# Miniprotein binders against UPF0696 protein C11orf68 (C11orf68), part 5

Target 1, 235 residues: UPF0696 protein C11orf68 (C11orf68), of Homo sapiens (Human) (q9h3h3)
Amino acid sequence: EDGFTAEHLAAEAMAADMDPWLVFDARTTPATELDAWLAKYPPSQVTRYGDPGSPNSEPVGWIAVYGQGYSPNSGDVQGLQAAWEALQTSGRPITPGTLRQLAITHHVLSGKWLMHLAPGFKLDHAWAGIARAVVEGQLQVAKVSPRAKEGGRQVICVYTDDFTDRLGVLEADSAIRAAGIKCLLTYKPDVYTYLGIYRANRWHLCPTLYESRFQLGGSARGSRVLDRANNVELT
Key: E = the ipSAE of ESMFold2; O = the ipSAE of OpenDDE; V2 = 0.75 times the mean of E and O plus 0.25 times the DockQ between their complexes.

## First folded at step 3 (miniprotein)

Design b2 (from T7d with R28A R29L E32F E36W E57A E60M M63R I64L W66R E67L L70E E71Y)
Fold by ESMFold2-Fast, scan of step 3:
Structure b2 (fold): chain B 235 residues (1-235), chain A 92 residues (1-92)
Amino acid sequence: as target 1 above (235 residues)
Amino acid sequence: SVTIRVEVRDGDRTYRFEFTVDSPEELALVIFEILWFLRELGVDEVTVEVEADSPEAARMIARLLRLLFEYLGFKDVTIRVEGDKVEVTGTL
């Protein structure tokens, strides 16, 4: 029964992917236009389903910024799903390690740092910092959710191309911290999204692989990063 | 209430099912279970037709159905929305 809830959450997340996106694409748009674009579409004001009083009258699934070198690769999602079905029927334990193996085999390697912030100045300021880091080349791609009618927190997602590349994951964390962000960050591999591993999943897996906490002083990175699966601090 | 029709093609044979659900949550769950079962059987093509209570509900249902078909690994997923009717077809 808990698995059905996770699948409903996956369906809702994919609905956002299907709706139109507001995109600043640094591959085709001069960096000098970013500040005007950010002022036009602050995520605290852009509404999920449109509103005459907001910047959008039509539904918006995501607000995104693509870096100059952005080249999307989702891997073999169909092969991943078939292997996941076989794994579930095999009786083999479903652990972070077995999911990692499936992801590597099927080249579903992308992942993302997540931060959840309430609508308002802090969210808009954090997003502007992330967007500038993407356009300047310190990060590859990022997106932020629009404001839901019910309110609640919005999420900023900062993507990396390979969740198994610890150095790349840590470099993205450093760039986020350099942009002035001090809140808790959690890292989720996209394989978990494709397989419906959300909060309260039926396999009782932690839905995130890494977490980052801000540190004052003593660290060039400005943060402490923990591997959630192995409960080991990364250097 | 929402009327759901499922048409399944398996080789040269066609099967049809029809039922009614009273909530979007029930719709998602029932369709997920049916599509999962049909995927296990290895059928050739599945078409789901839904008659919603309004064109707005039909649009929402169309999005939900695409998500379920794609999540379960169906290929060549096509969607047609016409008034309060939604038709989604996918292959295996």
Scores: ipSAE 0.000, ipTM 0.083, lowest interface PAE 24.8, mean pLDDT 79

Design b3 (from T7d with E25L R28M E32Y E33L E36F E56W E60L M63K W66R L70E)
Fold by ESMFold2-Fast, scan of step 3:
Structure b3 (fold): chain B 235 residues (1-235), chain A 92 residues (1-92)
Amino acid sequence: as target 1 above (235 residues)
Amino acid sequence: SVTIRVEVRDGDRTYRFEFTVDSPLELMRVIYLILFFLRELGVDEVTVEVEADSPWEARLIAKILRELFEELGFKDVTIRVEGDKVEVTGTL
């Protein structure tokens, strides 16, 4: 996706996670300060590696908002990586079920709804809506990528604690739609990100578990959600 | 492509390896495997030198290597980045 190989995208994601983040933490910061923070750090203007004339002179990996009740559990990512290497060298089939069990074994359960938008007003507006939903308690945590030097789409990630909890995943989708988001959403477990499962991966796995499409005048949920792995309509 | 040199000190002996990979993710996988097994063998010191295709890629590689060394339990991890070259050293 977006002109990079799956392996290159995985490596870039790791680098972004390691770089400093710009964080609005609702656990310690009053909600009244959010609007000023959003105005100071619009994602269309914050640059990935720092740039004269942008809001940042130093590299920024992610711009994030943590909700009042956010309590992360990262799981055992180191153990996951070691077990993944052993699995690949074993010659055993690599399937969605195998990855799910690997994630459960190492407690790497978080996942995220993804939306990709071009840099500009629409991205900044969407991010502001998501950030407000997080601070108001409708979502737990979210982040957005900074602007790449040559342009390209930016991504907003809205996290849930447990990708195996379908109800929680669907509730997050509803909250995103309630925030005014109408674009295509896809849901990806973090285990897939850590293991480099992207479009056209060598194991021929679908890179996302769910997709959500806006339903104009449809259901009360505001969207239609498809389980891509099992090809089943959920809403 | 990315050229990698690994120097391992084990007691009074020094071993050197050199190889090439085609992507930063392949580098991450190969280096993780090497560092994991060197840790199991209980060597004294490991130095990884990487010549990337660009200064941007060198910065990416430096971050990956720092995290891998630290997560695998190496101590006294030091990093030097000069243009497209990265050097990371850690002890056990």
Scores: ipSAE 0.000, ipTM 0.192, lowest interface PAE 14.9, mean pLDDT 79

Design b4 (from T7d with R29W E32L E36Y E40L E60F M63L W66R E67M L70E)
Fold by ESMFold2-Fast, scan of step 3:
Structure b4 (fold): chain B 235 residues (1-235), chain A 92 residues (1-92)
Amino acid sequence: as target 1 above (235 residues)
Amino acid sequence: SVTIRVEVRDGDRTYRFEFTVDSPEELRWVILEILYFLRLLGVDEVTVEVEADSPEEARFIALILRMLFEELGFKDVTIRVEGDKVEVTGTL
């Protein structure tokens, strides 16, 4: 996507983050209530801006499930953004390594596995599997986008605490596969999102670090994980 | 209006979904989509429970569900109709 499209995507993402969320919080809600909650709020039917025929009458930015041990930590996003502006004006080279250093310095370390699915049963089933894994403790936190007015693809995001912890990222992939997910997964650090860096950016940075493809009977983990930057298979 | 409940068993995991539809035509396509994707995913067992507005509607819905389970290759299909409620279970 080009710069203009990236600006529009950033605005839409900000609006979704600011609008109300539908949350199943396992820190305060018994796990036995999850099935009823999933039945009440299937992502293929929850509408982005609300309507009389959907489960929601008001706007919903995200549908989320928080695990029992979930502790949100966005790091110092303001410090990150200030340092990014300083880096750009300094004339120093902007590389994946420089962004990684900025993220570490400001503790902006979270990242996420993404899967894009059309509205319908497969999306709702995938989300139910992910939500179950979060509540059972195999994953920390996840969210799924509501249905857009025109019915475009929806996204499920499964978060990890630290994108620099390769083992943790791979463990999350394994848990997603164990939950029955067979579609393509891509992994993105949140630092790229906070800095507004999307595909086809002026610095030629790839915001996707890993790619996971399901492989029936292929690997011990049930997937092939590729390090996109180094073009090396990790599983 | 018709209330539909779908219970899916996949290994040791069980998932449940609930929706409402306005007509048997809508029911047909919603259930077809659900069963088709469950078949592609290779789940072990699917149970569909429907609560209709009348016993006559329930009997008609039972016919629709039987046809869909059969067309999609489910095995050991069992159907139970009680009043305005229909329950169909099939395995893959």
Scores: ipSAE 0.000, ipTM 0.103, lowest interface PAE 23.9, mean pLDDT 80

Design d1 (from s0 with R5F T14V R16I E18W; at its last look DockQ between E and O 0.03; V2 from the best seeds 0.00; counts 0 for: pae E 18.6 > 1.5, pTM O .762 < .8, placed apart)
Fold by OpenDDE base, look of step 4:
Structure d1 (fold): chain B 235 residues (1-235), chain A 92 residues (1-92)
Amino acid sequence: as target 1 above (235 residues)
Amino acid sequence: SVTIFVEVRDGDRVYIFWFTVDSPEELRRVIEEILEFLRELGVDEVTVEVEADSPEEAREIAEILRELFKELGFKDVTIRVEGDKVEVTGTL
């Protein structure tokens, strides 16, 4: 159990979003430069605060890869937050359906598959696979957290444009699996992050919408994607 | 619950698996499934790396892996335990 409170993790994520990012943008940089960029900035060696001997001398919040089709759209986050405050004040029941409706109304539809990996070869290899899939157009955008001073796991985030598009979420899972990654994946809508809905929240809302496990067995080989809200397998 | 990282090397090919298991029996099942998958690939030499939560757990995992590799018919089984890490190598 990473002893960090949900509030501490939120504050760290916000601080990381404000620091400079190391970005490979496939819209402006040739795909042939990706391997050199990956070798220059392996996530296991890039440090959060630019430690001596790291590839980065300055603080880095995230390492990211943007695909050819990437278009940043955050929707109306301010309107979403205002509506969320009004909802809390109303005393109305708050359900996953309520959050989905708020997200749709304010066009805050982005979500991400998450994987947590220890620093090292495994992380760098997984990231290289994801980065290649993004540059090849199989995925739109991904980011990985830099190495913390205290160590601990790094997170790879693979985004989809719409968490309500079940097909798009499943296609991204398939692309991650095609990139060689067989670990546990959890899917989280960004709306939960913007509203401060983390683990053990006062509304008992699960911030994980989907869970993907990879089955290795012959006839059953492939992703098993669970809808956590309905406790139904989608695959 | 134990989080296990499994890296399998087959020459230049690297397979990365990550599982959360709640029991030694579940760990056994996951490793059996990985090893069966490797057989289907026709892998002659297998290296399995597991990262445990403690050195004590790494020793328990090492014994489970030793037994599994033998039961599955692997030859030349070698086991290395370094802290919380276990490396098992065998040939089919």
Scores: ipSAE 0.016, ipTM 0.338, lowest interface PAE 6.9, mean pLDDT 82
Fold by ESMFold2, look of step 4:
Structure d1 (fold): chain B 235 residues (1-235), chain A 92 residues (1-92)
Amino acid sequence: as target 1 above (235 residues)
Amino acid sequence: SVTIFVEVRDGDRVYIFWFTVDSPEELRRVIEEILEFLRELGVDEVTVEVEADSPEEAREIAEILRELFKELGFKDVTIRVEGDKVEVTGTL
């Protein structure tokens, strides 16, 4: 897939973090209100800047759903960034193992499955399925980008709390597939995001830790998840 | 059921796919989709290993894979059938 396009969308998403978010928070909002909220704010119609005729009149950076079990914990991001600066000046090689160790040491362990879809019914359907899975407790937190003015694919991010917990990452992949998602999924640990490491980086690091492709077969179905750092399949 | 292992080499990267199909009829469709995707990616080498339910089925599957690799433009195609296993390797 076009890595420039995916990285460009990720960079635009980072710029959107500071704008207001539209949030359904299951910790404070009854689950019976979810369907009405989804109908009011379909991601293919919620615009980034609040264009006339949009359901939103103000800029929207992200549309998000927080599950009942969501417990935000970014870890020691400041310590991580300081150690990263020291590592760069040390002359020591920078590798995926180095990044993993920094993340573990500073408890910056969260990560996310990413999927990219064009605006329209498929995007809105996929988002609704993910949002329901979050509210029902199969997933913890998800967000989707609003529709960009120039168009293009939108991104759904499904978070997990520990990228080193392979079982948890695979369980999230399974929950996404159970919601009917068949497209390519890629997984990026938040450590790469906090350090500003994207696909075209000077260290030649691959920010995608895992890839998930939906498998088809006769009567059996599932996904194949690859560990990109070690080029080994987990499933 | 038929177990399929696909190993893909792209420089120093190795990808392994594992899945099952209920019959050789489904195997052709699934493998064709995977091989076409890999051809479009421009990977260096693809090895497909299939573990069939019988040596007879393995030989049938070997012909299916030979046809697919040829049709999709793979070069230097090597096919080995040993018992109920088929291994096909091709380069792009």
Scores: ipSAE 0.000, ipTM 0.102, lowest interface PAE 18.6, mean pLDDT 79
Fold by ESMFold2-Fast, scan of step 3:
Parts: C-alpha cells; sequence; structure tokens
Structure d1 (fold): chain B 235 residues (1-235), chain A 92 residues (1-92)
C-alpha cells in the first residue's frame, strides 16, 4: 500500500501548500509584534478549513515565520523530477547516496527538522519558542500545520538551507534545543519529500536522515543526534 | 464554554496562550497540566485569566485556581474576580 500512502500524503501536502498561509515575516515586520501575532494565531486553535469558533473563518494551509535573512531557494525541482523518472526506468539501485547526488546536481538542498505534537498548550509553547528563535536569527524559517478536522498530531517544520551541510543541520538542532524543545526530532531533506520517500516506501529507504533525542542529564540544552542512514551517533 | 488566557513571564519575555474548555472538570485538568509544565520550566510569573458563563461559575473557577496555584508551590498568589471574569497571578 506504498502507492496509496505516497499519493495521499503528496495530495495533502500540495493542498496545504496551495491554501493561504498565515505568515509572520521578520523581513518586513518588527520583532516586537511577534508575541501579539502568536497570541492571535496559536496553532492548537487555528483550523485547517476554517471554523467560526477558531481564529480563522477561511482555510489555512500553514502558519509560518520567516527570519530576517530568509531567502527561499527550491532549486531545480523540475530537473530533479525528470532525473528521478530516468533513474527509476534505468533499473539502477535506488540508495540514499543516489538521491543525495540527484539533489546536489539539481540544487534541491533544503531540509527540515520535524516534530509532531498533539494539539494543546505544549504545541503552542513549542511553536512560540521556535518562532522566537527564527525572529531572533538563530533559525532561518519554520512552519506549523493547523489543526486537522479529523484530529491527530500537528507538525512543526524547522528548515535549513543545505542538508549536505552536517554542521548547519546540527547547529539548527542546537538552536531548537536552546529554545526549550525536548521532544523527539527527525530531519528530512526536501528531496525526499519531492520524490515521495515516506514511511514504508517501496525502496526500503529510511524516510529521515537524522534523529535527535534530548539529553537526560542536567539542565543543559543538548541532544544526542543519530545519523539514521549509517547508524552512527554524531552528538 | 469557558475561555482561558495564560500569560507567562520569563525574564523580559511574555508569552500569551489561549484555549476553550467545556466543563470545570476539564478546566482543572488542563490548567493543572499547564501549571506543572511551567513550574518545571522555571518561569517567573504566570497569570491565568478566565471568562466564565456566570458570576457563580467564576467564583467556583477562582477557588479551583487558588487551590492549584497553592498546591503547585506558586508564591504571592493574587486573585481577582470581577463579574464573569477571574484573574489569578502567581510567581515561582
Amino acid sequence: as target 1 above (235 residues)
Amino acid sequence: SVTIFVEVRDGDRVYIFWFTVDSPEELRRVIEEILEFLRELGVDEVTVEVEADSPEEAREIAEILRELFKELGFKDVTIRVEGDKVEVTGTL
């Protein structure tokens, strides 16, 4: 049922991306306005398709915060998709290394740390911490999903510019931890999202590159980071 | 339904959250979880503002909040009830 799962997830992602976003853009809005904006649009209360009882009466695809230095670059997604079709037709093995090379060749380098939290105070608190870190310049950009009609967990995505830059990925993890986040984090390159690499994919690839777990000892904000593809701890 | 606002002060930072509950039992459970979480984080001050459906319900909610703030070790607890509104502030 990999085909159904990948098709369903791709359709949901496309619909969310195409619907209106609620954006705090630090490139044009003073940082002093952030706390009022967060109070107006807590992700636990913003509904995916609108509700008279929520902050939004119309559909919202994502709630996002753009950092002052944020400059979006998605790379050559069209070229990536064409190369992916050719690779699948070639019969060559599909591996993390092969996907990495396709991403580099087509400059599709962005990736994201993901955290999944139930609707409620802890989600809103986590999002507020992340949003503040973005506006203060410790992170580049982040978004959080609105509350779905069916319920279930919401996702916070914290983006980095280059998934091949291991130090940059780890620096983002440190900034997330410094913001007070203690839950499990996983890192997914956007190339995997564009190519439909999700849980239980037909190529048996791990859908994420890194996993971050909060350190158990002391009050220090730290984590243990695992390279899931190679099963090696990076710390 | 009852609307709750939680304002948190940690140093020079202020965070405001809000949500709605449908019963006093739900309010007690949700606020208890929130206050426990904030106590673990070591925040400086928490203010809970509730807009109830009646003055009688507001008084009941004020007693629930007084008990929870005291039980969870908050200091300098201040409670104000004005009509259907309740405001409770405590420090850690």
Scores: ipSAE 0.015, ipTM 0.561, lowest interface PAE 7.3, mean pLDDT 84
ESMFold2 (binder alone), look of step 4: mean pLDDT 84; pTM 0.821

Design d2 (from s0 with R16T E18T E26M R29L E33W E40F)
Fold by ESMFold2-Fast, scan of step 3:
Parts: C-alpha cells; structure tokens; sequence
Structure d2 (fold): chain B 235 residues (1-235), chain A 92 residues (1-92)
C-alpha cells in the first residue's frame, strides 16, 4: 500500500550493489589509514547519487570495510533462485523452515546484524566504531548505506558467515556491543535478501531471526538476544 | 568503454539502471547476473541497450546478449543493431 513493492525494493538494492562502493580494505591498506578514511567519508555526508557539495561527485552504492581475513562467499545464489522459483510454482507453503533448507542446500549461509540510524553524528560515530572493530579483527566485514534522501534513516550491516551458527551470530553481537553500540540490532539472513523478502511480503514471513537489545548489568555480552523464529531468549 | 542501460518493466512500473564496463567479457558477467536476478523477480519485460566503441564490438555484444537471453529462458527476444548501438528486448 505504501508504494513500495518487494520488486521495487529489490530493484533499489540491485542498483546499490551495481553502483561503485567506497571500500576500506584492510587486506591491502594499513590500519593506520582508517581514521583519515572515516573522516573523508562520513556516511551522513556521502550521497547516494553524488553531489558537488558532498564527499562524492559520482554515485555510491555502499560504504564498506573489509577485514584482514575477509573472503567473500555468496554460495550458489543461482541454484537458490532457481529452487525458489520452482517452490513458488509448486504451490507448496513457503515457510521459514523451507527457506532455511533452501539456504543450506545452496550454501547461501551469510547473514547480517542491522542497525538503522538517522543521518548525523550518532550514525557516523557508530559506523566508526564498527569499522575499527572490523579492521582490528573482532568483526569480519561491514557496510553502511549512503544518504539517499533527506530525513531518511541509513543502515549499518555487520555480516557473519553462517546464520545457522547461533554462537557465531552471538559472538558478532558481543563485538558490536564492545564497540560501544547500544541501539536495537536485528539479524537477517542474506537468503531473505537474495529472494526479495522484506518486512512487507506476500508470504507473511518475518525476515528477522534475532533481535538484540542493550542491557546494563545483563549477561557478559552486555545485551539480551531474542530468537524471533522460536520465541526463545538466548540472554 | 561500453555504456549499458537496463530497462525493466513490471506491470505499469519501469526501472532503469545505467553502468559502464571496460570489455565485452565484463559485460557478459554483469548482464548474466542482472538477467538471472530479474528472471527470479518475475518481471514482465527486460530491455538491454548498449553503446559500444565500434560497430564490430556492437555485433560481438549482440551475440553475447542473444545467447544470454536464450539461456536464461526469455521469450519473444528481439534484437536490433544500429552502428555502435545494440538493443535487446525479451519477456518472461
């Protein structure tokens, strides 16, 4: 009803992925250069389509930091998409369990912790903390959206290798909290992104598997994590 | 450099993407990914427009696009080549 369809959101995501990225690659760039790079490209000022008054004159799809050990592995996305089309054509019920099985079968296992922040100092500060954690080896890889429109929230994505590995997901949450992040975090498997499943979808699937809230005096991790799919607190 | 414009029609909506690549080989990889993704989304029609550096390169690109549209299951594929420009349209 809001004018956004799954197809429109997927098309926007595809455009961002196809446009150039601003990347700090710790595999080839000394860590000592990070602070200057962060000062040059604060996400609150980098514009999606370029602007003479911003740090970029040309379009930027994403701003990313790659860790020393980062090795991209998207799995068999082609096989996943073919299987998804067959599933839709079959008329079988589309459930979280069915998507999990498709993801495992095609090795499309990566996922991400998401935080949505308004453009400004708090966004830039949060991104700087995450970027430093990536370069220091506590996180593997992260990216943040550029400013697409005035007043719109931007998203920071912190990736993990395997959404079925709960311990790995919780370890990333702990590293995010150790970096000083206190806002709400939600975790989404990339399989939902590749299949164009967002908050509003025709199958009524919740693409969020985990939710993390900061809790002072809580667990050693500094947060409470809820498994949304099974409605179980992992503390 | 080769300039590529991909126009997607889904119902009454139209989406356009423009990018540049340095070679026909790079064009093949990028377009293959895009067409697979659009096929997955179940869009109605895809048009790929390419402006090459020469008529010879345009003919090479037209062959690449013809093969990709066929391999990925597009129907009613129409190809037009005019000088250094190529336009391929297919439906799903």
Amino acid sequence: as target 1 above (235 residues)
Amino acid sequence: SVTIRVEVRDGDRTYTFTFTVDSPEMLRLVIEWILEFLRFLGVDEVTVEVEADSPEEAREIAEILRELFKELGFKDVTIRVEGDKVEVTGTL
Scores: ipSAE 0.000, ipTM 0.116, lowest interface PAE 20.3, mean pLDDT 79

Design f0 (from F5 with E14R E22K K29E)
Fold by ESMFold2-Fast, scan of step 3:
Structure f0 (fold): chain B 235 residues (1-235), chain A 80 residues (1-80)
Amino acid sequence: as target 1 above (235 residues)
Amino acid sequence: DSKVKITFRGTDLRAFREALMKIIWEALEYGAKVTYRLDGNTLTIEVEGLSPEVRERIAELAREIAERLGLEVEIEIREE
């Protein structure tokens, strides 16, 4: 745990969301400019708080690529939070199914595939592949963290609109694999993020719904996807 | 050492996120320890390991943030 609490980690994540982002927006920028943008802002070189020796002198929270059809919709996060407080005081059971219903009721449906990679060529190459898939329309939107002072792993997040749409989640996994990504992927609904639910929580909830592992010569999709909640393989 | 407890009240999650982030990054620049709790309508931030000068700076920042974001703020300053 390195002396950090779940609250500390949530605070760092929220700080990144609030700091400026470096964005390639395919809705307003020609796809032909992507390669130059990727070369200018490789995530292994972009620093979290700015450095005259890096591509950025000012803080950067996230590096993101928006697809041509991307339309942000976070749902009713305020209503979700209020309902969560009410649920905790009601004595009703707190289960994955209960959280799923709160998310549906408040339209907080987005989720993301996560991959964690060390700073370097493999990270930059993986991000370039994801960014191209977004601009070409195989994925909706993605972001990658900048390099932190601690020098830890960086994360690439690939979003889907609806975590309850299993086919859509699996289609995103397939597109990630088709982009040449071979590392472990995990899928987390944003409802868990908005409620501050991480690995260690009092309800023993697992915020990860799916895992995807690369399989050379395995499935037609190039991966095996495990449903973490039911311990069953989907592919 | 000095300790500052900042309590923001409101219902706007975006305002809470912005307030928390500004306080955390300011405090961490001074090597202070920060803990926080979000309780639906209340965001409580505790900053520890501050000199009296930095403590006053953090308190002023909290007041500025509350004014700009339309939050109610309560600040408690405590010596060890």
Scores: ipSAE 0.000, ipTM 0.149, lowest interface PAE 15.8, mean pLDDT 79

Design f1 (from f0 with M21F W25Y L28W)
Fold by ESMFold2-Fast, scan of step 3:
Structure f1 (fold): chain B 235 residues (1-235), chain A 80 residues (1-80)
Amino acid sequence: as target 1 above (235 residues)
Amino acid sequence: DSKVKITFRGTDLRAFREALFKIIYEAWEYGAKVTYRLDGNTLTIEVEGLSPEVRERIAELAREIAERLGLEVEIEIREE
């Protein structure tokens, strides 16, 4: 287990949110332009800080695709943070249920399916499939990290607007699998990111809520989804 | 272990990004955990898992960054 490296990757991803993004916005751009855009900006070639030999000369934090119906809502992150500080001071138990209630109260409901892939053809192919699903309306929004200076795996994040909506989370998983994705997926609510819940946290919370594994052969859904909190397999 | 809370104030997103990156890279070298919160004119960075010596290094780095980038800075050090 490499909890230290996982925390470092999370912190780097958070920092990337503040840099410029390369965005294909289906709300304003015809779907017919997507294939050219994907060919121009393959994530295995787009560099984090820019390089004359890459598609970008300037820094890029994320490469993103917005669906036609995408409407961002981060909720009340400031109120969430204040409530979190009060909770820690109160001495009350910190549990998944407590965090869920804080997220609901402050409307910090978004979450994401995560997949980690090495730079190369498989990453670019996976991203192209996800991007097409977003533009076709099967997914709401997605982003992928650019290639880091030191290499390492890149992450594709596929967002849903409400982590408490199990059906919505499962529908996103199904759409990811329908796009040809076969790697391990994990689902993390953004509230955990804002509150710093990572592997080996002090409260011994699992940093992800769901896990999806590809099932080869006869499954119409293409995957097995596990609820990590309740240790229950979902259909 | 100790914790450092750094609050930068300003209106320049580029300066906030540069401050955050420098703090993250320095903290990573020491195996520390970093979280941040951005609210309009305020960037708050919390660094956990630091020894007393590294804590002072992070605090000093934050002051240097604020001076160079024209940001206001407040630093809270907690020993727990």
Scores: ipSAE 0.000, ipTM 0.207, lowest interface PAE 13.5, mean pLDDT 80

Design f10 (from f0 with M21L I24F W25E L28Y)
Fold by ESMFold2-Fast, scan of step 3:
Parts: structure tokens; sequence; C-alpha cells
Structure f10 (fold): chain B 235 residues (1-235), chain A 80 residues (1-80)
């Protein structure tokens, strides 16, 4: 993310959503095929815009794994955007609470744990662990960014279906830790993405709701989760 | 400030991606804010925080992109 503004990062993320995805869909593909798929498409080698020498010759926006029980529900994004315009015009304070209420009203509830890793063995190993957890049913769905031409870190996103369900968010964190992930994780609700809440936003909102740090021997989960808005530990 | 609403229609998502990125980069140079929405075969981009002089530049860029990429384009310029 280094070197880019919040607006540029948002535009690149949206462009990636529009480009083709490489998907392992456990709803239709046997779990026994996962290891071969992971070997064919290691995220450190899959290029964002394609390269004849890489696993892909065409652009790839995301590499994703869908779990057997995954049922996408984006909610009413159109209604959310209309309500957001009304809220801004109303002069009401824009706070995490008002955004949460808009998300609930319009059923835009999904969110994601984010981890940023440099290209290489550690990224590929972490992604393989996450992908196996998804296929085995411990996580619902995940995706990882391909390697940018400029280099830099890649991101793994692990989704939950309801960011207001703290237990569900914490269970996803536990599953990520059980997969061997030890790096910093941050949690962002998709409503923030749809409404453009990134770093340095004009409303001075923290762009993430939760933060998870690995803590060996400190808890049964292997992590400490902080509620960023209230500065309260949840685990 | 004025704003420009650009609606592209077509079937090629790759063309939509290129159009979005080109419009964003131009808008970013002028300090403008860009929002977009993709509905089926329609990409709507709104650029706001533009001076009257710059809005015509953005509108012309959108027409140039549409012609090059084979997209239909509709442009609405309004004050707010």
Amino acid sequence: as target 1 above (235 residues)
Amino acid sequence: DSKVKITFRGTDLRAFREALLKIFEEAYEYGAKVTYRLDGNTLTIEVEGLSPEVRERIAELAREIAERLGLEVEIEIREE
C-alpha cells in the first residue's frame, strides 16, 4: 500500500474485482484437487496483468477459494449508497455507529480479516493453509491478490458473513491462527469499502474495526483481538 | 463545485476496467473524487470537486475512451 493514496488504492481494488478471478470452488470441485490447484497457482507467481512466463498469460484480479457452504450475499448495496448520500446531506454526525446502522438496514454485513505479506514462500504457505481451512469448512471464503508488476506486499482476505457477529469474527480469527498464521491481522467491514472509508478519510474514522496479534501461550486461540473503536480487548 | 456523471455501456468488462482506471488517474491529478457503480453491462462513474474548465476535460476524456474501446457513452454535467 506504500506510495498510494486511499483513493488510488480503492480504484485498484475495484478494478481487480472486475478482472477475471482464478477460483477453486469447493461447492463443485472435489477437495482432493486442491493441492494440485495450489501448486499450479501460487500467489507469489501469479501476475496481476499476465505474463507468458507466469502461470497466467491474461490478467487476474483475485485468486479465490469458495467453501462448500459458501452462499454469497452482498445485500442492498444500491440502497446503502442512496442512504449514504442522504446521511451526508442530513448533517448528522458520521460515526462508526451510524455506518453500522446503515449496513444493518441494507443487509451489507460481510467483512474480512486482512493480512499483508511479501511475495515468496511465506505468502504461498500462508495462502495454502487458509485455502485448506476453507475447503475443510473452518472458513467460508478467502481470496489473495496476485503479484503486482511493481512488487510490494500482497493481501489475503478471509471473509465472514456478518461483521456485527463478534463471535463469528473471532471464530474466523481462531481458524486463521490454527492454520499457522502469525502475522498482524486487521478486520474491515465491506460497508467501509463500498463507502470509501480508507486511510485518511474526511470523517477521521478508523478504517478497520478489529486487530488481531499472535500471542503464543497467552490464550486458547493463540491471539489477542482488539476492538479498535473502543480500545477494548475481546480475547 | 461541478460534477460529471459518465455512463458507459458495453459487454467487455476489460474495457470497463480500463475506462475506470483512466478516468480515476485523470481525476486524481485534479484532486477530484471518483465513485463508480457496475450494473450488468453498465458502468457509471461520478467525478466531483471539479472546476468548470476541468469538467470539460474529463468529459472529453470519457468520449475518447469510449470511441477507442467501442463503448457507448452518455455524459451529464451538473453543478452542486
Scores: ipSAE 0.000, ipTM 0.253, lowest interface PAE 12.2, mean pLDDT 80

Design f11 (from f0 with R17M T35V Y36F R37K)
Fold by ESMFold2-Fast, scan of step 3:
Structure f11 (fold): chain B 235 residues (1-235), chain A 80 residues (1-80)
Amino acid sequence: as target 1 above (235 residues)
Amino acid sequence: DSKVKITFRGTDLRAFMEALMKIIWEALEYGAKVVFKLDGNTLTIEVEGLSPEVRERIAELAREIAERLGLEVEIEIREE
């Protein structure tokens, strides 16, 4: 299929990752400065390619907040990609289990909770809540896309260090909910992103491992988390 | 499923890039097939593999983008 979508989506994601990021780094910046930084760079107003009328005149790929304990580890992405190429040419079955094993072998373990929100006050408010949770130590790291255009959805990504650590993934969901977030959340391991596996793919794999929906839990607010791979409700 | 062909006309390259990125980000949720072509003052985007509901949403998004960025827009919707 000439011009398949995965090619274009991967190119756009790569461009965003390579362009400059606006970062609040709690490892080196006092937490007391966060509110001023959030006011200066609301994601609904920061433009992807810059605009003299916005907070940025130059391109911004992502707006990010790093927690005090954040220690980035992408694993062996090169080894993962080489093993993936070998797997594809081997004729062996490509399943969620084989991708999980490749990710473990090459230590490519990070994953993220995703939420998509329209530009505006609700997006800015949600991002502020997430950013505060990161700086307060309840989440490790998060980023939000800049505005490509008014009305289109922007994405907030909240990362966990190990997608195979189910408890850690659930703890992040709880922290997101505690921050006041009520929208749908989906969880995707970064291994799927590095290998270019999106919603529609030739192997019919679901890159979404978990889905979280806001729900009152008896006498307390909370969420219901579904394990999409095993079709099991976790909460 | 359905196909949407969007043609933007204008002179602002940054407006074209903003329009393209917004459509690609929307398409990310639906696994749609997206191809695009820049030809001077024209940006053509074809989005395929959409349900009728999502197709109409993408078309409406394109019209909104055009008005806000000062671009001319032509939208063709086809069943496949």
Scores: ipSAE 0.000, ipTM 0.085, lowest interface PAE 20.6, mean pLDDT 77

